VHH binders against o26223. Designs and how they scored, part 201

Target 1, 191 residues: o26223
Amino acid sequence: MKLLWTSQHIKVTVHIDGKVSKMDVLEAIKTRRSIRKYQDREVPEELIDKILDAAMCGPSAVDERPWHFIVVRNREMLEKIPEVHPYGAMVKDAPVAIIVCCDSSLEKIPGFWVQDCSIASQNILLAAHSLGLGAVWTGVYPLEDRVEGIRRLFSIPEHVIPFSVIPLGYPAENPGTRDLFDPDRIHLEKW
Short names: E, the ipSAE of ESMFold2; O, the ipSAE of OpenDDE; V2, 0.75 times the mean of E and O plus 0.25 times the DockQ between their complexes.

## First folded at step 11 (VHH)

Design C71 (framework vhh_7nfr_2; at its last look DockQ between E and O 0.33; V2 from the best seeds 0.00; counts 0 for: pae O 7.7 > 2)
Fold by ESMFold2, look of step 12:
Structure C71 (fold): chain B 191 residues (1-191), chain A 124 residues (1-124)
Amino acid sequence: as target 1 above (191 residues)
Amino acid sequence: QVQLQESGGGLVQPGGSLRLSCAASGFKFSRYWMSWVRQAPGEGREWVSSISYSGGWTYYADSVKGRFTIARDNVKNTLYLLMDSLKSDDTAVYYCAKHIYSSKPKTQDEFDIWGQGTQVTVSS
């Protein structure tokens, strides 16, 4: 019950109610919104693990699975992201962000890594939403200045391509549901 | 010049009250979680309480829950610990510490700035 800290690393046992509400997949897809305002509430590592597990479940071209993920929790680093990624201004307000990257040495079919990393990024958004978190995909690739800025800030090697930065946290906004279905976008048999 | 300066410690009888203050300077105080951590004689450092950067989320060790209140004033860049119903077990040096992460601390290495501490003594 009493937690004592020493100069050495210690294990901390925390009793947390690990129950997570279930959400239907179609409901998750239809109700997910980009969330750019977050509570300053801790996001447990357990939830990040579940989100990254979901990210890695996505299909990839010839099963190449080119993705790597950088989990950023350091406040000073989160505060610096907008300096190289202006459209990621909300990242500094998130308790955590995930950077989705492509390791080009894992490509088996050139260029399909963009689709692969897009799938992983969308899975992150859906998994976060299903766990009661809010997130937003902020685009890095293919914008050269953003790619170079993020690579420099996080010491990402030359053969690894930062694709997206996804801040997440418990939502502090509710933008509501949108009705975006447009039958005119559906073409039967031909254009 | 980055620093944390605690004040408000002293000698108090059991059942008494104290208010600790921690003045912060040299960093963006309102962007970071803050904690109080104490060290009793002959013991390691013990986490006491944490507060999120807006003040919206507060956390307490079981040993102080219901007796201590953590608070912050982001205009004055000051962290507080209101200590009521003090017991002899509360005798310690109390430190103010700045979080690196927006989370409850798991180890003392999750703080990058520490104050020098203020002595609280509860005599029977």
Scores: ipSAE 0.401, ipTM 0.773, lowest interface PAE 3.7, mean pLDDT 90
Fold by OpenDDE, look of step 12:
Structure C71 (fold): chain B 191 residues (1-191), chain A 124 residues (1-124)
Amino acid sequence: as target 1 above (191 residues)
Amino acid sequence: QVQLQESGGGLVQPGGSLRLSCAASGFKFSRYWMSWVRQAPGEGREWVSSISYSGGWTYYADSVKGRFTIARDNVKNTLYLLMDSLKSDDTAVYYCAKHIYSSKPKTQDEFDIWGQGTQVTVSS
């Protein structure tokens, strides 16, 4: 029985009281911080869609676009992630997490998927931040125990490699801004 | 033990109002979306309304939109359904249900805990 959920576009009047102030790209990049504390507040599906859209807008090697995304909203699963990811404790407190994966069958050039998935992951972080959410990149690959843990937990096929787990939520912390510019890391013409 | 217990049902006249309550125990209530689902005699289960963690998001079936209000008190671990302008078609057993997912439900399989239900009868 198809619950005819008439998708009435519930204009969720997101009383976005918060002017999602459209951050310019530089502002988003410069002000983004890892957020590991989240409010007891849901993340609308619309925002997740926007974040995933952004995740897929990055370049990839030879346009291979090897990425897949698992959106996790199941509370039990969120709470299990820290069991296989020792540094993912904050995931249990997040209302949602995105697992970025690589489908190795989509690779055109071996090895570039790490760059591709990194770009996707970073875009997730930036998009989340620009939308007033907090997120943190918790690395899965290349640590075998984490890769296998996440794989088993989510029944991920062998040809698909979990890369990162990114919990998302409305921030319950403000770590402040930092200046990471280091001119000593800049070399002109030669090392 | 994880439990949901509905209350507040009864017999009302058309146009009347009722307030249902659902007491939650045995789990962290504030960490889950909650819904009301109803089942009329001889009919399948019908989703009525859902509410997010903090109540920031509420969803309603078209059949009850503008008449029913879902709310929650996370301090009291209680879910509410305010029903106004009741109609005969609102006659059903009303169930409180716990979400598995932090999203608007798409199917009945997205609930893992149910109450026993409370009878609402709208009759002249």
Scores: ipSAE 0.015, ipTM 0.366, lowest interface PAE 7.7, mean pLDDT 89
Fold by ESMFold2-Fast, scan of step 11:
Structure C71 (fold): chain B 191 residues (1-191), chain A 124 residues (1-124)
Amino acid sequence: as target 1 above (191 residues)
Amino acid sequence: QVQLQESGGGLVQPGGSLRLSCAASGFKFSRYWMSWVRQAPGEGREWVSSISYSGGWTYYADSVKGRFTIARDNVKNTLYLLMDSLKSDDTAVYYCAKHIYSSKPKTQDEFDIWGQGTQVTVSS
């Protein structure tokens, strides 16, 4: 008996919708919602690749781009995240999660990696939404217990800091539209 | 502790039907995607069908689509494969496999637990 997959098996497993997103940027920003309930539907790797491409397109302080990403699809690993992240219970129900990390060896200016990783995290949320997926940002940094828990769980080296855990999948909930525009928070020319 | 046990194989004539079962134990069956994979004599393993952990999503190889149905019972921790309109080319050992990921498998390495297999022979 051979222990090799047939060529047809590989072809059958790769089905990607070729449609370009029709949602404009402002619509994506205004309609994105935190999604915590997911279908157990497959998320194609091509969509994850597009999301990570978008994540890396964010501006970064002095162009340091300290980002590294861990893509977690392993069900046992996803099931363990809530043990080290109290607000990460929904991660175990997601088909995939992205851990946004900072490689401190790439840091050029102290402290700005937090802004850099925040921008990358938001781009993940927006890109996911534009592709018909739902996601939620669960905070890791600066909570020491969560940072150390995630580091230990995913064998992250000491010079790399886990920043956020973002589960994503096809939405199994549809939260309504929000109107968040508040003109009282806009000050013209001075406070 | 962790185990998959197949049953329901046998000898059947072309055009016949069989129902395979796979009993799961030692893991949280309801949390994992499951597959059926077959291996014909002298050939490599061929993915047949996959089912999501809720049963809401099913996938089939082109060679079996429309003839086979994958199903699961999360209360009984059992996976099923209902095989209709069997052909001689369906002759193989059929394995039950647990997924590592919530997706159709690309390689056999994406399964971490395999059953012992059950022989299906289609001949007149």
Scores: ipSAE 0.543, ipTM 0.818, lowest interface PAE 2.1, mean pLDDT 89
ESMFold2 (binder alone), look of step 12: mean pLDDT 85; pTM 0.867

Design C72 (framework vhh_7nfr_2)
Fold by ESMFold2-Fast, scan of step 11:
Structure C72 (fold): chain B 191 residues (1-191), chain A 124 residues (1-124)
Amino acid sequence: as target 1 above (191 residues)
Amino acid sequence: QVQLQESGGGLVQPGGSLRLSCAASGFTFSRYWMSWVRQAPGEGREWVSSISYSGGWTYYADSVKGRFTIARDNVKNTLYLLMDSLKSDDTAVYYCAKHIYSSKAKTQDAFDIWGQGTQVTVSS
């Protein structure tokens, strides 16, 4: 069954499973853009669950899977994020944000948690895009002031490291696609 | 105390107009999506219209598009339904409903607060 949602400015067609019609994986990768303007619309919890399921399916060094997620819907809390994250102004306007965290007690190989959490963050962005949502990765780690600010704001334990804050919602902008292919960065057989 | 109180219902002739109001108290009205839901005699609940917390986005059931307008006043904490070109099929009890915010029960059917309803009768 398909659902067609028409806002005043944006049409979204999705299957009942949340897939956008005619978006395969390569198209999702190529057309995903950072979205910082959101419609004033609630994101159903079912879609957040699908996004987090996708986040946890990423590859992880030695299968350590150190990620934890905080889902923030409380408007008052969302409004406080820009106070500790100077490039997080758009989070105030998002209906929901996901904070990607690393539980250092789950780390099996030193330092690879950064790559693990990066993969989880990218999967969130791609999954959101495939479901007709827009999102943006706002960096927290390795900026000490942001890490500590987010930790204190959300009562994050000392052994857990906040990695990224990803606001998401139905997009209220369409930045188009970028032409990023650079053949000069591809070397055959040797440098 | 959290409550929703509807008013403005009544008896009206076909082709007439009514304005329903819903006064909200006990929560931060400006932070929540609001809906109107109706129930005709012997029928289940039918979603009529929704409005975003800012009032910037509105949605309507196909049965009422072009005839009804949903609006809100966040200063007065009041939700409105402006009903034009009323038909006998619009006869129902109309409920004001608050969408759940920060709750797992955020589905199309998941409203956490309902008003007591206001009766609209369209009859000659």
Scores: ipSAE 0.000, ipTM 0.118, lowest interface PAE 17.2, mean pLDDT 83

Design C73 (framework vhh_7nfr_2)
Fold by ESMFold2-Fast, scan of step 11:
Structure C73 (fold): chain B 191 residues (1-191), chain A 124 residues (1-124)
Amino acid sequence: as target 1 above (191 residues)
Amino acid sequence: QVQLQESGGGLVQPGGSLRLSCAASGFTFSRYWMSWVRQAPGEGREWVSSISYSGGWTYYADSVKGRFTIARDNVKNTLYLLMDSLKSDDTAVYYCAKHIYSSKDKTQDAFDIWGQGTQVTVSS
């Protein structure tokens, strides 16, 4: 019921190995925000490698792991993304972007690649945040105009589907954290 | 199981119109690009038109551009070809074809499922 399910009545204790994370996992999830303003500062390749490692650790339907990633650092290419993605204006100001793609030839069960690539995208956002970076998920699939625009811009093969464009960098904004816990969305034993 | 079934062909006079339909079953129709391909008597297969999975992108052969319209209904799992201003050289068997990938590739190798075809004859 709503009074029994307020955030103050829910306790989670997590034991963190200092070798595993610089940030509490639950706090990372809670404090991650979409970041659209970036410092004029390069992101080290080592951090991108860590982010992509985390992306590939996501679960996938029947272990199909259909994801491929394009890392874009070229300023001229980043500046062209808003031309094919109307809500991707912030990408031109980011030092780097990751394009999450699905290789449809790796698909074992039709349709689940969308969930697989969503999981990979969210892992990129969380990993970036845990490493002191900011990022935002800009949608590509299922908007055909964006899919074909991004495909043409990055010479993506016809059997590969661009799913999301995620610009990232050191944050130049600090949106306050959100407390989104809503006990009215929790139902015990039945609707 | 997996099949495409064309209908709507027939005999029509030059300048007339026809509407072809292709009923899809056994796969998630809304996920795939679809094409119409035709074969005239004594000729090889000629690509006519393609439509993306949502219907937002359409492509046409130069010979039919401005006269034919490709469309789809993802609720009914049906592909259409609306043919206006028909000419004698449009006479052919028209095939519905499913693309392997989300692509405008129009080569024979781009398609994995084909219908049985529907005959269109433009003649007086």
Scores: ipSAE 0.000, ipTM 0.128, lowest interface PAE 17.6, mean pLDDT 85

Design C74 (framework vhh_7nfr_2)
Fold by ESMFold2-Fast, scan of step 11:
Formats: C-alpha cells, sequence, structure tokens
Structure C74 (fold): chain B 191 residues (1-191), chain A 124 residues (1-124)
C-alpha cells in the first residue's frame, strides 16, 4: 500500500525564483531528487547559510559533531574537481559546491563519524530542495583515491577527512517524482 | 617521538595461531592507514596486509588471505595481526608500518615510520 502526504501540518518556507512557497517536511523528503544540471545563476549567500545551519542540526553520536564544511564558489576550483572525482563532471557547471568533511580530532566514538557526515550530507540535500535549489551527493569517502585527490586540491589537513562533494544551484532539469513505498520491506515484531 | 613497537611474536607449530600487536605513539594513530610487512631470512620485504584509518577497509596479500586478519583499536592506538593456520612459509620478522597518506599501495615509498619488528617462527 502506497502512502500519500496530501495534508501539510509542518510548513517549510521555499524560495523559488524569488517566489516564496510552503512545503511540508514529508513533501520535501518525498519529492527531493538528485539534480545534476543547473541554471547559470548564483546562489545567494543567505541560502547557503540556511543550508549549512540545517546540516549542523543533525543528530550526532555522543554529540561529537565532527563535521566541517568547505564552500566552493571559485570557478577554477570547481572545474578541477572532475579531475580527481570521475563522477563529478556536473560540479564544474554548478555555481557552488559544499565539501562535507570530518575533523577526526572531534570524534568521540570510532567509526560513527561516517553516519554523522551522512546525516549532514542528507540535510544539505533536503534543505537545498526545500529552498528551491537542486543538489546531488557525489561520493568521496570511502574511495581513497578520491579522498586524497580532494584533500590535495583543497589543502585539507591530514586529520580532516573529505566525505562528500555536493554541487548545488537552481535546477535546470525536472525529474519526475518517485513512489518508493514498499510494504514488503516492513516486518512486524520479527523478520 | 613517533614510535611503533611490535609484540606477540614467537615460536609456534604449523597450524598454530599468533596475535601480533603494534603500539603506536607520537602521532594521531586514527588518521593513518597502517600495514604489516614481513621479511623472511635472506628475502626482501613482503607486504602482508593493510587497514584504513577507520578499520573499514582491509587488504591482504594472496598468500595470507583467509588465514590472517588485520584489525585496529583507535582508542588504544594499537594495530593487530591475527594469524591462523600458520605455515613454515610464514616464518619472518613482522614489521608494522605507518602510511604517509591514506593509500592502499604496497610500495615502500608509502611508509614513513617502521617498527623494529617481531620474530615469528613456524616450526616444531
Amino acid sequence: as target 1 above (191 residues)
Amino acid sequence: QVQLQESGGGLVQPGGSLRLSCAASGFTFSRYWMSWVRQAPGEGREWVSSISYSGGWTYYADSVKGRFTIARDNVKNTLYLLMDSLKSDDTAVYYCAKHIYSSKYKTQDAFDIWGQGTQVTVSS
């Protein structure tokens, strides 16, 4: 059985081409899609600030909050990312990218920083969508060649691990929504 | 001072087991890939196994796959090599080594710090 989210009881303000709209949290989650084609338009700094605020609001194991973020707007730097990330070709066409990093000196429980940085990355994607932007998560960790390539490109110290590169911008594509609810994956009481 | 100190070597019979330990100090152990490298009498150094900084990736030489397990404890700053089903060909001095970068390459240029080694002898 499919679930529909027709009623909105939790409102999120969305800015699309200067127009304000409201989106329910469930609506944002269900309609977010990976966006790899962007308009030739700059993203206002205030929207980046809102996205990063949302990224830092994620739950974190033992509240270690090991995440750090690099905001890349420099065209030359964006154009170099595909050289060290084979699936990052779209990054050179984005007006901005966020690199999610883990500062290992802040880690309190071994290995949980991966979950922490995954939560931060998903919050970036969801917040961008709620603000009328499109984004895509390009994987860096756990691929060591990509980790070291990004580290060298952005002068990231050895105690900091680049986790993901997330280009974002105003979408220039509109992929259809997906209906992914599968009741066969839900088990009551036992497997 | 940056140091690596191995322990746990010794004499074992064929088919036996040993656990090697490597205590690390003077650097942030959890930030670096670590490897085990062995040297048999009269032979060059042979890479045995590597483990990523988080422990999420492990790599093994074909000669030890299924018999050896590499592990680490980032709280104790200790690297381990659990050796099972030991063979006479496993007789060597075992060294732990710190990688310069987060690299899985088994080249000698990839390591900047080495331990002093611990002797493993497989014989009755």
Scores: ipSAE 0.000, ipTM 0.093, lowest interface PAE 21.0, mean pLDDT 83

Design C75 (framework vhh_7nfr_2)
Fold by ESMFold2-Fast, scan of step 11:
Structure C75 (fold): chain B 191 residues (1-191), chain A 124 residues (1-124)
Amino acid sequence: as target 1 above (191 residues)
Amino acid sequence: QVQLQESGGGLVQPGGSLRLSCAASGFTFSRYWMSWVRQAPGEGREWVSSISYSGGWTYYADSVKGRFTIARDNVKNTLYLLMDSLKSDDTAVYYCAKHIYSSKPKYQDAFDIWGQGTQVTVSS
């Protein structure tokens, strides 16, 4: 399997079969799937840097950008996440996870940090997919037990709220794409 | 209880071969990346090879690539290093090490558990 790395301005998607593909935005959105099985292959730091750069490019309410990210690669720490997140069992099998957090001290307009962190989480999923990785959004906020469990596990201060845990790695599964267009959900002019 | 125990070292002539083994106990071996790291007399530690926990991914230092093969048996909880075409420069104590991270080690603190080492001497 031949893998091609991107230089600063050349975007390629590398699959586990070694084929290089270029993915436009609509293709990325339509073909991204939740991936819960990962190769135990190394994920380079350079790819995580690209993903986090993309995460920070999302729109935010009054440009508050309250995001902070914890990158977890420590095997023992990944193994502990399912203990505080019962639907995060796949996290222990991932080579890396990103915890998306909100620093409430950066919030300029009350409540919009949830939308801000949702946007950052989705950008992580799309960026990972575009780089040949698989990821899944596991929910933390607004489930109080999960929020406090993750906070305690990663020594997150009280003014910072863990929002999502996103394990990622090279995919070890290939779910087919979904055709989800439903015209019954589109209303013209009125409900 | 948590232990890594190397074996298989010895004296071998240049061009010869050796098979090192590392028996793991006290932790779930099949969940961790493992490495071989060596230390020659009077020198610092040199990373030799790493293997992912499934065995599907292997990595080698340039100095040993093509000559050494890392392997693991998750049923027997054993890590192996098959060493071919040995050179005098391969003379070192070889250590088995358990990874903290699922990646090639960047620094020596990438490992949390080390074996006692096994001596490999390549000499006539």
Scores: ipSAE 0.416, ipTM 0.774, lowest interface PAE 3.2, mean pLDDT 88

Design C76 (framework vhh_7nfr_2)
Fold by ESMFold2-Fast, scan of step 11:
Structure C76 (fold): chain B 191 residues (1-191), chain A 124 residues (1-124)
Amino acid sequence: as target 1 above (191 residues)
Amino acid sequence: QVQLQESGGGLVQPGGSLRLSCAASGFTFSRYWMSWVRQAPGEGREWVSSISYSGGWTYYADSVKGRFTIARDNVKNTLYLLMDSLKSDDTAVYYCAKHIYSSKPKEQDAFDIWGQGTQVTVSS
């Protein structure tokens, strides 16, 4: 890893020596967990950009790509989210949150925007995990009170639907791994 | 046959200590977050404490921070709650609960298995 910083007198590039194992796709999927406790550390803008790039790479029905994103770093705004989202208490403690939205004017096939925004949300969670961050998906759509609350709080237009709120940061908890494989849910050839 | 069985409750005077135990059977105890939840007479359920699979992460309600310690023994499939400096307000039935997920619980619907409860009374 390379860091660059400057002072009035010098510009220094620090090379951090060390091998960190790269997380492959299956490892990322199997080890990602919902993280609700965050360190008091800001997330660099470059990491948010990488996460949003990953979010936009998801498959989309008829390539409609209806997603828009709001990046929230303002502490006052983060602290207001729990008032309109009962299960979003952890958001006020996060350094940043991403609100995944659907712009209905971009919709080409009715109803598939929900799947599109779900895929974008999951890509945010996986990308954050692969970059050493923790995140959690808190649901907004289709709960009317949450949709309306988030819309009003962030001045979201009527033709745009808030879908999920995803707080993220450097994790301050390590829940460990889980074994979710259930062969009883697999049917061969027929139900 | 999944079961959680609490023990260790009783009558204690203010400032005293109790150690609650919860014996787990019928599931892989070492892979789940576990919690203690209490219910005082005439009140709703109040989450008290949670512990991660490994015991590496613990969380406490503000009302018990610094007084209660949650612990687990994954070899014995047992969850513990060590209660120090007990107050009259700690009087409640204490339940052991298994989490559905590995994340921090705050909702009652995050639990799929509950014990029968053990009574703790702090008086006089």
Scores: ipSAE 0.000, ipTM 0.084, lowest interface PAE 21.4, mean pLDDT 83

Design C77 (framework vhh_7nfr_2)
Fold by ESMFold2-Fast, scan of step 11:
Structure C77 (fold): chain B 191 residues (1-191), chain A 124 residues (1-124)
Amino acid sequence: as target 1 above (191 residues)
Amino acid sequence: QVQLQESGGGLVQPGGSLRLSCAASGFTFSRYWMSWVRQAPGEGREWVSSISYSGGWTYYADSVKGRFTIARDNVKNTLYLLMDSLKSDDTAVYYCAKHIYSSKPKSYDAFDIWGQGTQVTVSS
């Protein structure tokens, strides 16, 4: 006996090394893994633009869209990130990193910028994965020393808060798939 | 050795009743949504009914709603389909299926394990 397959969820994303990559949204979500080892290979600017376009398409509280992004390709600057971020050692080996920031002057409802920037960060991870890249979210906010360290390193003004640093590149590792579905965490109608 | 084994099918007259059983092994049965899916002669598969891991939630195809009842026994690792007021259009092979995700199925890609099926024939 066999399952009846459907193809309604499959889509063409990009040409990657002479191949057309196909990945639906559910596949992208389930197979995305944190990638911390990168090939010594440049990421095209066109792919970064596509990733940032996806990041800005996330929902935000009262449509405040408070996010700003710093794209870092300078090797000297990437090498300095581990000095202010203890768990960001892999950033120095990435060809590029995106720093997700909140411009507090754009905030319409207090506190929701954290959710807004979390959504933008996750969209960056998913978009990168769908384009054949690997990435990892390294936390900055709410750790005061990391926030201030990143602020000083990239000349970020006082009204802007660095939220996350996301290195990305062509993956040099392939972690296996995880089965994380746990029905014990789902409650029907009441606790 | 994840396995689903159906039983309880047979020949019954229109208006009659049958109780199908599905014995599950090789996985934690109480943690998954389960479904019954049928395939009539010369037709594709049709979803019949689903039940939540706790048994608290059940869903039915419009064609069987009010006539069929899905149930489960998590102690015995067994899924049931109680079929009442059977019609000739209910004639099919009935399959027990395990969900990949907890959702009401609209697509067969939602199931990762299937039983071998049990034949139900409704005929005078």
Scores: ipSAE 0.000, ipTM 0.096, lowest interface PAE 19.3, mean pLDDT 84

Design C78 (framework vhh_7nfr_2)
Fold by ESMFold2-Fast, scan of step 11:
Structure C78 (fold): chain B 191 residues (1-191), chain A 124 residues (1-124)
Amino acid sequence: as target 1 above (191 residues)
Amino acid sequence: QVQLQESGGGLVQPGGSLRLSCAASGFTFSRYWMSWVRQAPGEGREWVSSISYSGGWTYYADSVKGRFTIARDNVKNTLYLLMDSLKSDDTAVYYCAKHIYSSKPKTEDAFDIWGQGTQVTVSS
């Protein structure tokens, strides 16, 4: 007999003044979607601070924590991002974007900064989702022309590598959630 | 002490081949990206090729793509540049350089340790 799935493990907390909802971790992971359409609404600074706090809490190779973040709210600067990032067209329509960077002078083990910045990027996406926002990861590294374009546009030093551009805002689209569990990708004991 | 020592340069005719080596000591070679940079007489430094710490990523200047191959041996702490189909404009002093960061360099500020260089002359 088939057992019916239930969402009773979801825990939602609502703040009256901020209209902020919090989900449990598994539900946040399962329901997060890439959001590319945003409402014409400002994102409060307090929510950006919470998102960046979460970004810095990720695990890091040998605890090097090489991440730096640029918060972009200036409309003229947001409108220039698609000129240096062909798949970043939605960034011009977002109220804010976060650029995730690696300070290579903080790197203790070569190459692992990519994993570190990937973890920070995913934490931004999950934290945004948990706070009622939508976001999408647009790739910069390892595409050299995008790295150079973003570096020039935001006056990023040579020892700092822009990794991703993440526009975020209140969602103006509602893609359904996906059931991606595939047991054929799980191998017990051996391949 | 920290050192990069190049070898394998010399005189070669156009269309010939050379293999450059760079012996590294005094640091954990297997943890750093490495590059070859050249300087022709009367010209500035030109980046030639880079290799990641594992050898999994390699990058080449457009002027050498298809002709040069960068390689490394992390057991022997040695970087190589295999140069094929050499042209007169490949004549330069070739330097081995250690990266500060794990990406293709844009300027010479990307490197913190340099070798002394080895002369490559492509001529009759």
Scores: ipSAE 0.000, ipTM 0.103, lowest interface PAE 18.4, mean pLDDT 85

Design C79 (framework vhh_7nfr_2)
Fold by ESMFold2-Fast, scan of step 11:
Structure C79 (fold): chain B 191 residues (1-191), chain A 124 residues (1-124)
Amino acid sequence: as target 1 above (191 residues)
Amino acid sequence: QVQLQESGGGLVQPGGSLRLSCAASGFTFSRYWMSWVRQAPGEGREWVSSISYSGGWTYYADSVKGRFTIARDNVKNTLYLLMDSLKSDDTAVYYCAKHIYSSKPKTYDAFDIWGQGTQVTVSS
């Protein structure tokens, strides 16, 4: 039986811990940029798993953790996303995209799922950056046409709300750094 | 045109080994997650194992973990299930199924294409 085995795409399931980012947290936050151009290169599933693990580690209102994730690698499906998301043109050129969703049946406090899914989305961006990948957050919610377009395209149930579409891949661009610190937005003791 | 065809089932003694194959046609096999699902006599369907499109990620039901190995050959468009240390409880019809997303399907809506199944009987 095992004599007819081919192992060209098989590997022992290994949690690779040798590829931890060498950037500290502040450096990762300060150097992350939206990446919209990707190399024609596959992203290993191990890296996607690490990114999704980080996404689920975000704080959540009353620990409701309402997030669900769809991982899209199918080229035909990725090419259809710009048809329902006009500012998502880069998604069709990415090797993979993650759709962040809210299962409303898991919501304990109305409205806080938006904050929960925002935190999950940002953790995806930071985790991707720390692993040498580039990503960009493309907004879905609260734009009703985009929500329904994405729901229909990916057969998402009515009680589940698509929140963001995040294409990611190895970066093919290097946008310049930004200095965003503005002390005029800091008020001491009172407004 | 789109089809999944299982083979390799049969009668085997407890503690024996068996290899199932699933030939895929009519779609780009290398771009989809694939699963094995079984149904024992008088029971509902039970998810057994899933494999990512590249073969880099594999997931197993607790009942088969350590005994079964899922694999794929994207050049031959074939999915495999290698079954070691077979038990009478493994007796079932084994189905090959295509899905896109989750490593562990929780509803039958998670699969869009099914094979016809192959019978595995573990008996002395």
Scores: ipSAE 0.000, ipTM 0.127, lowest interface PAE 17.9, mean pLDDT 82

